VH-VL binders against UPF0179 protein Maeo_1037. Designs and how they scored, part 31

Target 1, 145 residues: UPF0179 protein Maeo_1037, of Methanococcus aeolicus (a6uvu3)
Amino acid sequence: MDKRITLIGSKIAKTGNEFIYCGVLEECSECRFKKICHDGLIVGKRYRIVSVRSAKHPCIAYGDGVKVIEVEPSNNFTILIESKKALEGLTLSHSDIQCNNILCKYYNLCHSEGMPEKYKIMELHEKIKCPKGNSLIKATVSTIN
Key: E = the ipSAE of ESMFold2; O = the ipSAE of ESMFold2 at other seeds; V2 = 0.75 times the mean of E and O plus 0.25 times the DockQ between their complexes.

## First folded at step 16 (VH-VL; framework fv_nezutatug)

Design e6 (from k5 with light chain S93H; at its last look DockQ between E and O 0.91; V2 from the best seeds 0.75)
Fold by ESMFold2 at other seeds, look of step 16:
Structure e6 (fold): chain C 145 residues (1-145), chain A 122 residues (1-122), chain B 107 residues (1-107)
Amino acid sequence: as target 1 above (145 residues)
Amino acid sequence: QVQLQESGPGLVKPSQTLSLTCTVSGYSFSSGYYWHWIRQHPGKGLEWIGSIFYEGDTYYNPSLKSLVTISADTSKNQFSLKLSSVTAADTAVYYCARDWDEGDHPYYMDVWGQGTTVTVSS
Amino acid sequence: DIQMTQSPSSVSASVGDRVTITCKASQGIRTWLAWYQQKPGKAPEPLIYEASTLQSGVPSRFSGSGSGTDFTLTISSLQPEDFATYYCQQARHFPPTFGQGTKLEIK
């Protein structure tokens, strides 16, 4: 149960949203919220917003200010996997789907950031209609600790 | 025309390692996805032992995991099974099989070898 | 593991009969089920994938149906070459598992 309180830009502070923590910026060196904002977060790790408080605070890095949020590590998320590889319960080695169509509505599910070398398939969902003709299935996966 | 053929010793002593090889012809091992080993005990049903993905990842029946090793030699178009510390309970017909090539879902077997009988006896 | 239970364990039938074999999964498997036929002294051969899709070259007298936990294999008019043992196999969740088999015998 690794829940934490931190701050994030007000525009993205919504329950259920996820983000990858990228570290302390040079701009944060003089910020009064530096410790609360950054302590206890791991660079490169994905987090899910569990709750959002309405109060907005100024931040040099976020022009519209920040809100206080509670987060937890997110080890489970949704990606697209080649259908012929995908059996629930398998641990797969990550491999890129070769597609450069950045305008595709599925692009971010095919090119999820922060994927480790291996992941476990927790649940298979529906196959999608890939505009390029790839045979892909939507899956909830778990990153290996 | 794809063909799979099992080979190896038909008799193995208890506590030794059972070693089998599946030779693939008419199809490249590297063109497939999963490659399987399945066994059938005398007068009983089928038991999946494990599989190897063409890039090298292996998957084993959890009940056998510590005793099973599957490997491939792509230059010979072969993949192999080793089962360590065998007992009489490992007496069975052993099959290799290819994952369904034309399908869109894994872990269905489309081509099976003819099977090889292995007896574990003192 | 998902357990697959076939019924009946054996069935006796005559050429020309209609036969059904049932396979029940311990958990929902959608339609991710295969049927195999095994004749004595031979390896299993695929009949049906995805609960209802016939393998290329399988006679149309074979059909499969079902989803979730309950599945059937039907042979509409038995031929002499159909006397064999039939296995179902789930491909929903690792590891894949087989039913115990149904032996179809001549009356």
Scores: ipSAE 0.697, ipTM 0.891, lowest interface PAE 0.9, mean pLDDT 87
Fold by ESMFold2, look of step 16:
Structure e6 (fold): chain C 145 residues (1-145), chain A 122 residues (1-122), chain B 107 residues (1-107)
Amino acid sequence: as target 1 above (145 residues)
Amino acid sequence: QVQLQESGPGLVKPSQTLSLTCTVSGYSFSSGYYWHWIRQHPGKGLEWIGSIFYEGDTYYNPSLKSLVTISADTSKNQFSLKLSSVTAADTAVYYCARDWDEGDHPYYMDVWGQGTTVTVSS
Amino acid sequence: DIQMTQSPSSVSASVGDRVTITCKASQGIRTWLAWYQQKPGKAPEPLIYEASTLQSGVPSRFSGSGSGTDFTLTISSLQPEDFATYYCQQARHFPPTFGQGTKLEIK
C-alpha cells in the first residue's frame, strides 16, 4: 500500500478522516510547502488520514494553519444510493442521483467525484431525509478488483 | 393489472439448455427495478436463481453462476432465463417475479407468474 | 449465504386454532424479512414485508414480528383458506434466501 505525506487544514486533520484531493489551489502556487502538500497525490482520488503530527504550520489557504499528515488511498467510500437498488453484497453500476439542488448538504454523497464505474455494497446504514423526497440510503461501498 | 407469464418447453433433455421467457403485461419492464427468476423443486422449497435490473445488470445465485444467463428484450416487454447443461436436479417449477414496486427495499417479490413446470428427462 | 430455518416443518391444525410459525436467520437481518403464502398448485403470494408490514389485502388475522435473527408469523384464528405452505425470505444480503417452508394442514 503506497502511503504519502501531505498537509491539510488543522481542523480536519484527524486520523480516520477522508478527503478528496482537488489539486493545487491558485493561492498555493508560490507556497513554500507546495511540494509536500501536493506531490504524489492524484486529483480526484480519495485518501484516508492514517497519522497526524501535532504541530501546526502557517498556511494561506487555512486560517487555523495546517498539520502534516500521512495518508493512504481509500477504496471504501460512503455514498447515497437509491434505496430500491441497494442490497448488501450487490455490485452496482454507478449513476448520479437525479437532483439539481447543489446547496443540499447531501449533494456530494449523491454526486460523488472519483467514484468507480462499478462498486460493491459492503454495508447499508440509515436512510436519510432527502429534501427532494428521494428514497436514499447511506452505504459503504468498495471498488472492484 | 400487472401480470407475469412464463413460457417455454416443459420437457428438456439432460445436457441441453433450459430456456424460459417471462412476458410482462399491464406494466413496463423499464418501469420496474429488479426482475427475478425463482424455482421450486418437487416437494422442496424455493430457490432464487437470479435477477436482471431494468438497465441490464444481471445477478446470479453463486451456486448457479456459471450455468445461468438472464437477459431482457424491452421492446417485447420480456425477460428470459437460460440454464445450461441441465440435469434431473433442474426439474422444477420455474417462476418469474417482479421486485416489490411500492416498497423502498429491494429483493422482495410482489407479483409472481403462475409458474411453468420443466422436467429434465431422457 | 444467510440460512433461513423454519419451524415446525409441518403442523396439523383445525379451523379456529391459533398457529405460530418461527423463522430463524443464521445471522442478523434487521427486519428485512418477508413471508409468503403458497397454496397447492399456485404461485407464492406476498403476505408480510419488513417482518411485520401486512401486504395490502391480507387479513388482519395474520401478523408478523421479530428482528435480528428470530421471526414469528402468527395466524390468530385459522380459516379454511389458510391451509397452505408458508415461506420466510431474507433481503439483508445477497443472495436472497428462503426458509424451507412450513406446511399447514387440516387436522
Scores: ipSAE 0.706, ipTM 0.891, lowest interface PAE 0.8, mean pLDDT 87
ESMFold2 (binder alone), look of step 16: mean pLDDT 90; pTM 0.936

## First folded at step 18 (VH-VL; framework fv_nezutatug)

Design c10 (from g6 with heavy chain E55S; at its last look DockQ between E and O 0.84; V2 from the best seeds 0.74)
Fold by ESMFold2, look of step 18:
Structure c10 (fold): chain C 145 residues (1-145), chain A 122 residues (1-122), chain B 107 residues (1-107)
Amino acid sequence: as target 1 above (145 residues)
Amino acid sequence: QVQLQESGPGLVKPSQTLSLTCTVSGYSFSSGYYWHWIRQHPGKGLEWIGSIFYSGDTYYNPSLKSLVTISADTSKNQFSLKLSSVTAADTAVYYCARDWDEGDHPYYMDVWGQGTTVTVSS
Amino acid sequence: DIQMTQSPSSVSASVGDRVTITCKASQDIRTWLAWYQQKPGKAPEPLIYEASTLESGVPSRFSGSGSGTDFTLTISSLQPEDFATYYCQQARSFPPTFGQGTKLEIK
């Protein structure tokens, strides 16, 4: 039973979308939905939306309101890893790739949000052509539940 | 030139802990990636024991995991192997090795130590 | 664990012969395979990385080929210094594993 009910902004409330739970905002301290919106979610953990209810509710944090969603933990995702670290089946300690090129098509794979302290390499894919010359390989990784 | 040299007792009694040290010369431990221990049993092939990454993470052969500890002393440019509760089956030549430095894929061994023979006997 | 099986277990050959050694993986390892040479009383030494890339200083008579599950090491014209035991090793998945070895003896 990994699924949970919560609320998220109407613009991003779409089945298949993922988000990182960032905790309770100061603006939400008096919200009547505070418990259902935040209880049971872990700060920094990635979730996948599995269903969306159509009714909108007002929210200070989301100008277009929020919708009720059902979510589950998202444990597998794709990132770029330094090739010399990467053997399938290893559990690596996360370290950020230092790169200032925000226009790079790989930027989000090098700077993935919601990364845990450690992850397990489930599958290695192709090496990419890094404009900065970094030796990087695309990988599917898991938070090891 | 990079050289690795294993050291430790050549004879160990059953149930004791086997302890070996690899001394790295001509190259900094912190400049490498993975550092490996491999053994070769009499009349058998090679068996990977485990590795340590330069930042301290360790990885062990699942068949040995509960018995093995690998550690590093960066200030001495050394890394070490401890194997607990040894039996005669642990008699082997033990090698340390560096992960391939020039490449872009891990877990190939480019520089090996000379090897040290460890016999487990009462 | 990925099992690596070498064939033959031993081979007798003369100087000048062409020798081939086969290594088979129990599952696909792409080209993530190395070959090592071990002379009696000495540590293994790398010959080939990535199935076909020669280590620096390795004579050109050595070559490697293959991908997936089937790999070969070829010595095109055997020299006296080539009598040794040869091991393959996969680097696809944890833990790394070695073949059982192929001993190349002088006839």
Scores: ipSAE 0.725, ipTM 0.902, lowest interface PAE 0.8, mean pLDDT 88
Fold by ESMFold2 at other seeds, look of step 18:
Structure c10 (fold): chain C 145 residues (1-145), chain A 122 residues (1-122), chain B 107 residues (1-107)
Amino acid sequence: as target 1 above (145 residues)
Amino acid sequence: QVQLQESGPGLVKPSQTLSLTCTVSGYSFSSGYYWHWIRQHPGKGLEWIGSIFYSGDTYYNPSLKSLVTISADTSKNQFSLKLSSVTAADTAVYYCARDWDEGDHPYYMDVWGQGTTVTVSS
Amino acid sequence: DIQMTQSPSSVSASVGDRVTITCKASQDIRTWLAWYQQKPGKAPEPLIYEASTLESGVPSRFSGSGSGTDFTLTISSLQPEDFATYYCQQARSFPPTFGQGTKLEIK
């Protein structure tokens, strides 16, 4: 009941993938799918894809077209946090991990998109071995806003 | 050698605000992570009061939240505790402590002050 | 809040004895537990971090074990200077909490 139908680029349309809704692009202003693609989504909110239809539709913004997906809000997501900061239940101020190695297998967990100013640590998982020697732990966090 | 020293009045009257200062020597407050206040009432053991992170964020025991303020003065290498509206139940030995510096997990206390006894009495 | 319960509340033992103190958490805390020693009139001092890692300078007669909810502190051969109260403390979840203490008295 909190699920919603929308469209996303066919290359990204896979069950389990997450995205942050960034709003309506100027290119979409006259698109016939504008309503279904954008209505009911909240700018800045993270969503998880729970199902994907196989049919592909043309889209100005996505050259390979879009697919119809069902999404639900993702209030919790996984990031890496400096281990010395991380106690379950704390609300931390977001700070960037100083690393620009885009080829690192942990890159997306260190540089999660759409991070709020503050987040609450819901659950700590395992420490990881950072190639740069940073002491990092995986955590499920919750957005406050 | 890192040393922490609590200072403040030993006697406070009920309903007043208890104010304590922890002075850090041999180590910079800004080089640490969390800095803690803990108290001990005879017969009740140790109770964590709150902490301050080096960048200024504060965290308080929910049982004391509305009564507690922790702040830092990095130029003096000090952090302070205020506890408002005290009662006899706030009579305790008060300790400041540093978060374990060498470790990679927070909220272990590696260096403690000597403690200061605060009595709340008319 | 995670409740930490120590047992026994007090123990009397002789120099040379093996002493075991237990600490039970109300929830799984993995190995995120510390032990502190407090002598009369003194501040607590760290003994063990992470359930089993000795603090620098702590004698090897002290050891810690356990994970999850059940933890022990063992003194393998009690010395006169080990007269103290011992506290466990969890560091899994905010707020950090302490056990009520175990007083070790030397006969």
Scores: ipSAE 0.724, ipTM 0.899, lowest interface PAE 0.8, mean pLDDT 88
ESMFold2 (binder alone), look of step 18: mean pLDDT 90; pTM 0.929
ESMFold2, look of step 19: ipSAE 0.702; ipTM 0.891
ESMFold2 (binder alone), look of step 19: mean pLDDT 90; pTM 0.930
ESMFold2 at other seeds, look of step 19: ipSAE 0.720; ipTM 0.901

Design c5 (from g6 with heavy chain D101S; at its last look DockQ between E and O 0.79; V2 from the best seeds 0.73)
Fold by ESMFold2, look of step 18:
Structure c5 (fold): chain C 145 residues (1-145), chain A 122 residues (1-122), chain B 107 residues (1-107)
Amino acid sequence: as target 1 above (145 residues)
Amino acid sequence: QVQLQESGPGLVKPSQTLSLTCTVSGYSFSSGYYWHWIRQHPGKGLEWIGSIFYEGDTYYNPSLKSLVTISADTSKNQFSLKLSSVTAADTAVYYCARDWSEGDHPYYMDVWGQGTTVTVSS
Amino acid sequence: DIQMTQSPSSVSASVGDRVTITCKASQDIRTWLAWYQQKPGKAPEPLIYEASTLESGVPSRFSGSGSGTDFTLTISSLQPEDFATYYCQQARSFPPTFGQGTKLEIK
């Protein structure tokens, strides 16, 4: 199941939450928790929190401290896909939606970080009303790696 | 008006490769999304074989996956089916079809070719 | 794979009759179902997409309904040109699959 122990900000330390590991910050280079916080995590990879310990610990990067969590790799994302491409069970080549409106409420679903070259559609959800008129559907997708 | 036309040999021997081409007229292959091959066995129903996306990705019926290849020649506005190691069970009418162009959901067929009969016989 | 089962396998009816054909999916397919008509010696032609949306040029005597697993195609007043075989097809999940067909015959 490939679980790992790490630390994350107390505000986001909730079972079921996901995050992308972005690497060691400069201010963490001499932190006594550096090894526990960062060891075994792969930069750019998405992780899901599977358990949270209640005790808080001080952290220079998180103002309200951190909690110990167990995580596992998460290969599943929720993204928006052009509706005409999207059949459950297909593996699609990733193609950027041509939109750079960073103020759009759907921006992060259209421009999900860590997208692989290919992904498999696991489940289709609701169609959304794109402000630019694109025909888009929300989908849970999985990396094929 | 969009037209699709299948072409290829009507008789194929067992263990050989069935090879068919679909020629698209009145519409660009690159303007469509998915392009499909479907077959119909004598006196029986329809079976989806596979499809090709206009950018090149291919998708095959899992029951046929190791035997099927679909490819496109965009300069000729054509896409093709190869089915290897055929048996009598592959005797059917073969259709090509376009994915529904006016919709917002894939894998509905809006334009079909007339069909070509392929018989696998020694 | 999602199995599509049509009933009846054949229908014998007269011009002017109301005819109903059903299609059952082995799993929930929401409304992602199409109906096709195939006349003898011809390719299938689309009738209905998305369970209930008529293809352009299809006469209004054709209608489709249903969601989930149970779907119907209805012809409100049968015409001579409607004697054909009808197929349903799901587009919820890969691979797409067809029902076995319903043959509509002259009584």
Scores: ipSAE 0.711, ipTM 0.899, lowest interface PAE 0.8, mean pLDDT 87
Fold by ESMFold2 at other seeds, look of step 18:
Structure c5 (fold): chain C 145 residues (1-145), chain A 122 residues (1-122), chain B 107 residues (1-107)
Amino acid sequence: as target 1 above (145 residues)
Amino acid sequence: QVQLQESGPGLVKPSQTLSLTCTVSGYSFSSGYYWHWIRQHPGKGLEWIGSIFYEGDTYYNPSLKSLVTISADTSKNQFSLKLSSVTAADTAVYYCARDWSEGDHPYYMDVWGQGTTVTVSS
Amino acid sequence: DIQMTQSPSSVSASVGDRVTITCKASQDIRTWLAWYQQKPGKAPEPLIYEASTLESGVPSRFSGSGSGTDFTLTISSLQPEDFATYYCQQARSFPPTFGQGTKLEIK
């Protein structure tokens, strides 16, 4: 099965949220939850939270404690990319799109949470009409790790 | 007007490293996006070798089996090709090219260098 | 890799003729195709981008059409300066690939 049980900070433990697993922290080396927090997760992989248990547990890394979550791999996701960079099959270094228009209907595609440093373009879709005039194309990308 | 000019030896011995430089004039390397190397074998069509993005990322034709290195020297407005372990099969005209500056889609080449003939022979 | 196949390999035509060159992609490339003209001893030069957009300064007798896998380059009234080899190139997917070329010989 691709699904795993782990723990994450209580404030970000919400169904639908995604994160990149970055490995075991030094603070966690002697933690009693170390195995359940980290076993079965691959460093650099993106995961999606599919369920959250309500019980909180203390954690030295998270001041508000942690919650038990169920996650699944999130290898592919949709973003907007500057069109002049975007050839299908390239691995690009992530760069921010310069825009602070929170009311834009595309805001979450331009500012996706949990973006890796690098990503591979799996498929290009349509160009969009950016209100700021940026030349952007919608793409399905995958994490390298 | 933008001009690209290839330079390097015209004759290279087998097993040596082919080294070419593209000098860009009339346009800043940093103003472009991708910069390409392409070659043309005698009596054959065009083969894309690789590219470099202005911020430094490089991309190589998988068929060249890790023999290619592309680098840039932005202070000289140049980018370079090294092809290691050459054989007679690497005899070709070598071109550098700029990615299409006016478009909004990559990997079309709008300005090409004059081309330089490289012969691999003992 | 996406293979690009041009036909014919060569064509002989007279000044004033209408000439059509075809390019077929091994898979759907939408309209992400360019055409280049190469005269003997010279570098390729751009003619058409995005299947149908003429590069600045290209004579209007040149046109491109097609989408998906089948594309054409048309010269509506052939001129003596059109003697050259023509290449198509896909820009859908890494690595970019070229057709093998079509040599246009003027009778």
Scores: ipSAE 0.699, ipTM 0.888, lowest interface PAE 1.0, mean pLDDT 88
ESMFold2 (binder alone), look of step 18: mean pLDDT 90; pTM 0.931

Design c6 (from g6 with heavy chain D101Y; at its last look DockQ between E and O 0.89; V2 from the best seeds 0.74)
Fold by ESMFold2 at other seeds, look of step 18:
Structure c6 (fold): chain C 145 residues (1-145), chain A 122 residues (1-122), chain B 107 residues (1-107)
Amino acid sequence: as target 1 above (145 residues)
Amino acid sequence: QVQLQESGPGLVKPSQTLSLTCTVSGYSFSSGYYWHWIRQHPGKGLEWIGSIFYEGDTYYNPSLKSLVTISADTSKNQFSLKLSSVTAADTAVYYCARDWYEGDHPYYMDVWGQGTTVTVSS
Amino acid sequence: DIQMTQSPSSVSASVGDRVTITCKASQDIRTWLAWYQQKPGKAPEPLIYEASTLESGVPSRFSGSGSGTDFTLTISSLQPEDFATYYCQQARSFPPTFGQGTKLEIK
């Protein structure tokens, strides 16, 4: 549904590969491909390569150059959710964990950016010892609907 | 002392809608998490029908999904089951149950109702 | 769906005997398994959560063990009040599913 064109290093430019967009590198600030390479991508978001064009282009960041790829967002996230809510296969309504400690090592898992109104629990992982005593479990979730 | 009690008609005709209500006493519906309906056919084991989360989300056994509706009335401390288009195969003892309050994992049942027998017969 | 299979389907034993009931899951459920006891004419009652944690007030002669796919309920010294049907239930994956039950009869 929300497909985009970008460039990535030739060695990793393979259909089915995934990557996390990390933003514009310092050495790319003067690159002639900067706009095509970075426009429309969200820092920290996971993308999957759906097609690869064969032509290589020079790149200061990739020694073997880059290839044009078509990507789409990957809808899988890792988050912390309240253990009492969490059964694998349930679709839950999003609910923020009430904690304002932005320095907590788990903060980004408790306050995951880009969460939809609802998500499906794909896999539960380990329980987390929350400093404030919340009973939380790490989960891989996906958007469905 | 938490108590759950099922109520509803004991005899239902085929093709009608079976309606059951679970009344919760000694505990608030809104203080629980998941609330369940489970049934037991004569001489057979237990089958989970569905659940409702205290905030309103519902979850149904995929084998029954198009036929089942679960709802709650928090002001009456009740939640209800409707099963449409019933057949003789829906004859069973029906239980409501509370999710384990003291636990740290969902979908364990700690309090069950006494059960109500429903017969589907012409 | 995760299928839960109990063995044996029934057992007849004497007061004082040690009884073992097994429950096998069709896939890994970690320790997310409960045991329930259902006496004749009554609703099921919780016995064990999380494979091995006894519910409050359950006699210590009951114990549970196992992880992954193979689980065991043991009654160390059978008492007259223990004749019942026992069910396991997985809580790893939606929908929750029960074993078919094991009837324990006192000789």
Scores: ipSAE 0.689, ipTM 0.885, lowest interface PAE 1.0, mean pLDDT 87
Fold by ESMFold2, look of step 18:
Structure c6 (fold): chain C 145 residues (1-145), chain A 122 residues (1-122), chain B 107 residues (1-107)
Amino acid sequence: as target 1 above (145 residues)
Amino acid sequence: QVQLQESGPGLVKPSQTLSLTCTVSGYSFSSGYYWHWIRQHPGKGLEWIGSIFYEGDTYYNPSLKSLVTISADTSKNQFSLKLSSVTAADTAVYYCARDWYEGDHPYYMDVWGQGTTVTVSS
Amino acid sequence: DIQMTQSPSSVSASVGDRVTITCKASQDIRTWLAWYQQKPGKAPEPLIYEASTLESGVPSRFSGSGSGTDFTLTISSLQPEDFATYYCQQARSFPPTFGQGTKLEIK
């Protein structure tokens, strides 16, 4: 259990929501909540909100204020994988899909940021219709050390 | 056209290492995806042992994992099975198989070798 | 591991009969199931992929159906060459697993 207490903008402070921690803003360097907002969070890591406290607090970064939340790491990503490689429970070595069509609605699933060298397939979803004719399946994967 | 043929000793003594080779002809190992080893005990069903992906990753039945090694020699168009510390329970017909090439989903077997009988006996 | 249970273990039937063989998975495998036929002294051969897709060269008297956990293989009119052992195999989750087999014998 790697849970943390932090603060987030009140508009997105809902149980079940996820966010990527982007680091300390320059405006926050002298804020009285700085340590609670930022301590223990890793830049670039995804977190899931598991509880929300109702009180709002003023924040220079969020005009609608912030709420205290409890978060835990979320290590899962949704990506596209070549269908012929994809069996649930396998740990695959990551291989980039060679496609430069940045206008494709699936582009970000084919070129997911922050993928580790290896990943485990947790759940397979639907196959998609790739404009280039590649046989791809949508999958939830988990990071592997 | 595509053919798989298992080879290796038919008799192995307990505690030794069982070593089998699958020779692929009419098709390149590097053109396939997964390549499998499966065995069948006398009068019983089929058990998947493990597989190797053409780029080298290996996958083993968890019940056998510490005892099994699968490797490939792409220059000879072969992949091999080693099973260490064998017992009588490892007596079986051993098959190699190719992942279904025409399909859109892995871990179906489309081409099987003829099988080779391995007996583990003193 | 997903357990695959075949029924019956053995079937005795005559040429011309319609035969069904059942395969049940311990959890949902969608349609990721194959059927193999094994004749005595020979390797298994594929019959059906994806629960219902016939392999090339398989006679149309063979058919497969089902999704989720319950699957059937049907032979609409038995021929002498169909007396064999039949295995189902799931390809939903690692590791792949086989049913125990159903032996189809001449009556």
Scores: ipSAE 0.703, ipTM 0.891, lowest interface PAE 0.8, mean pLDDT 87
ESMFold2 (binder alone), look of step 18: mean pLDDT 88; pTM 0.880

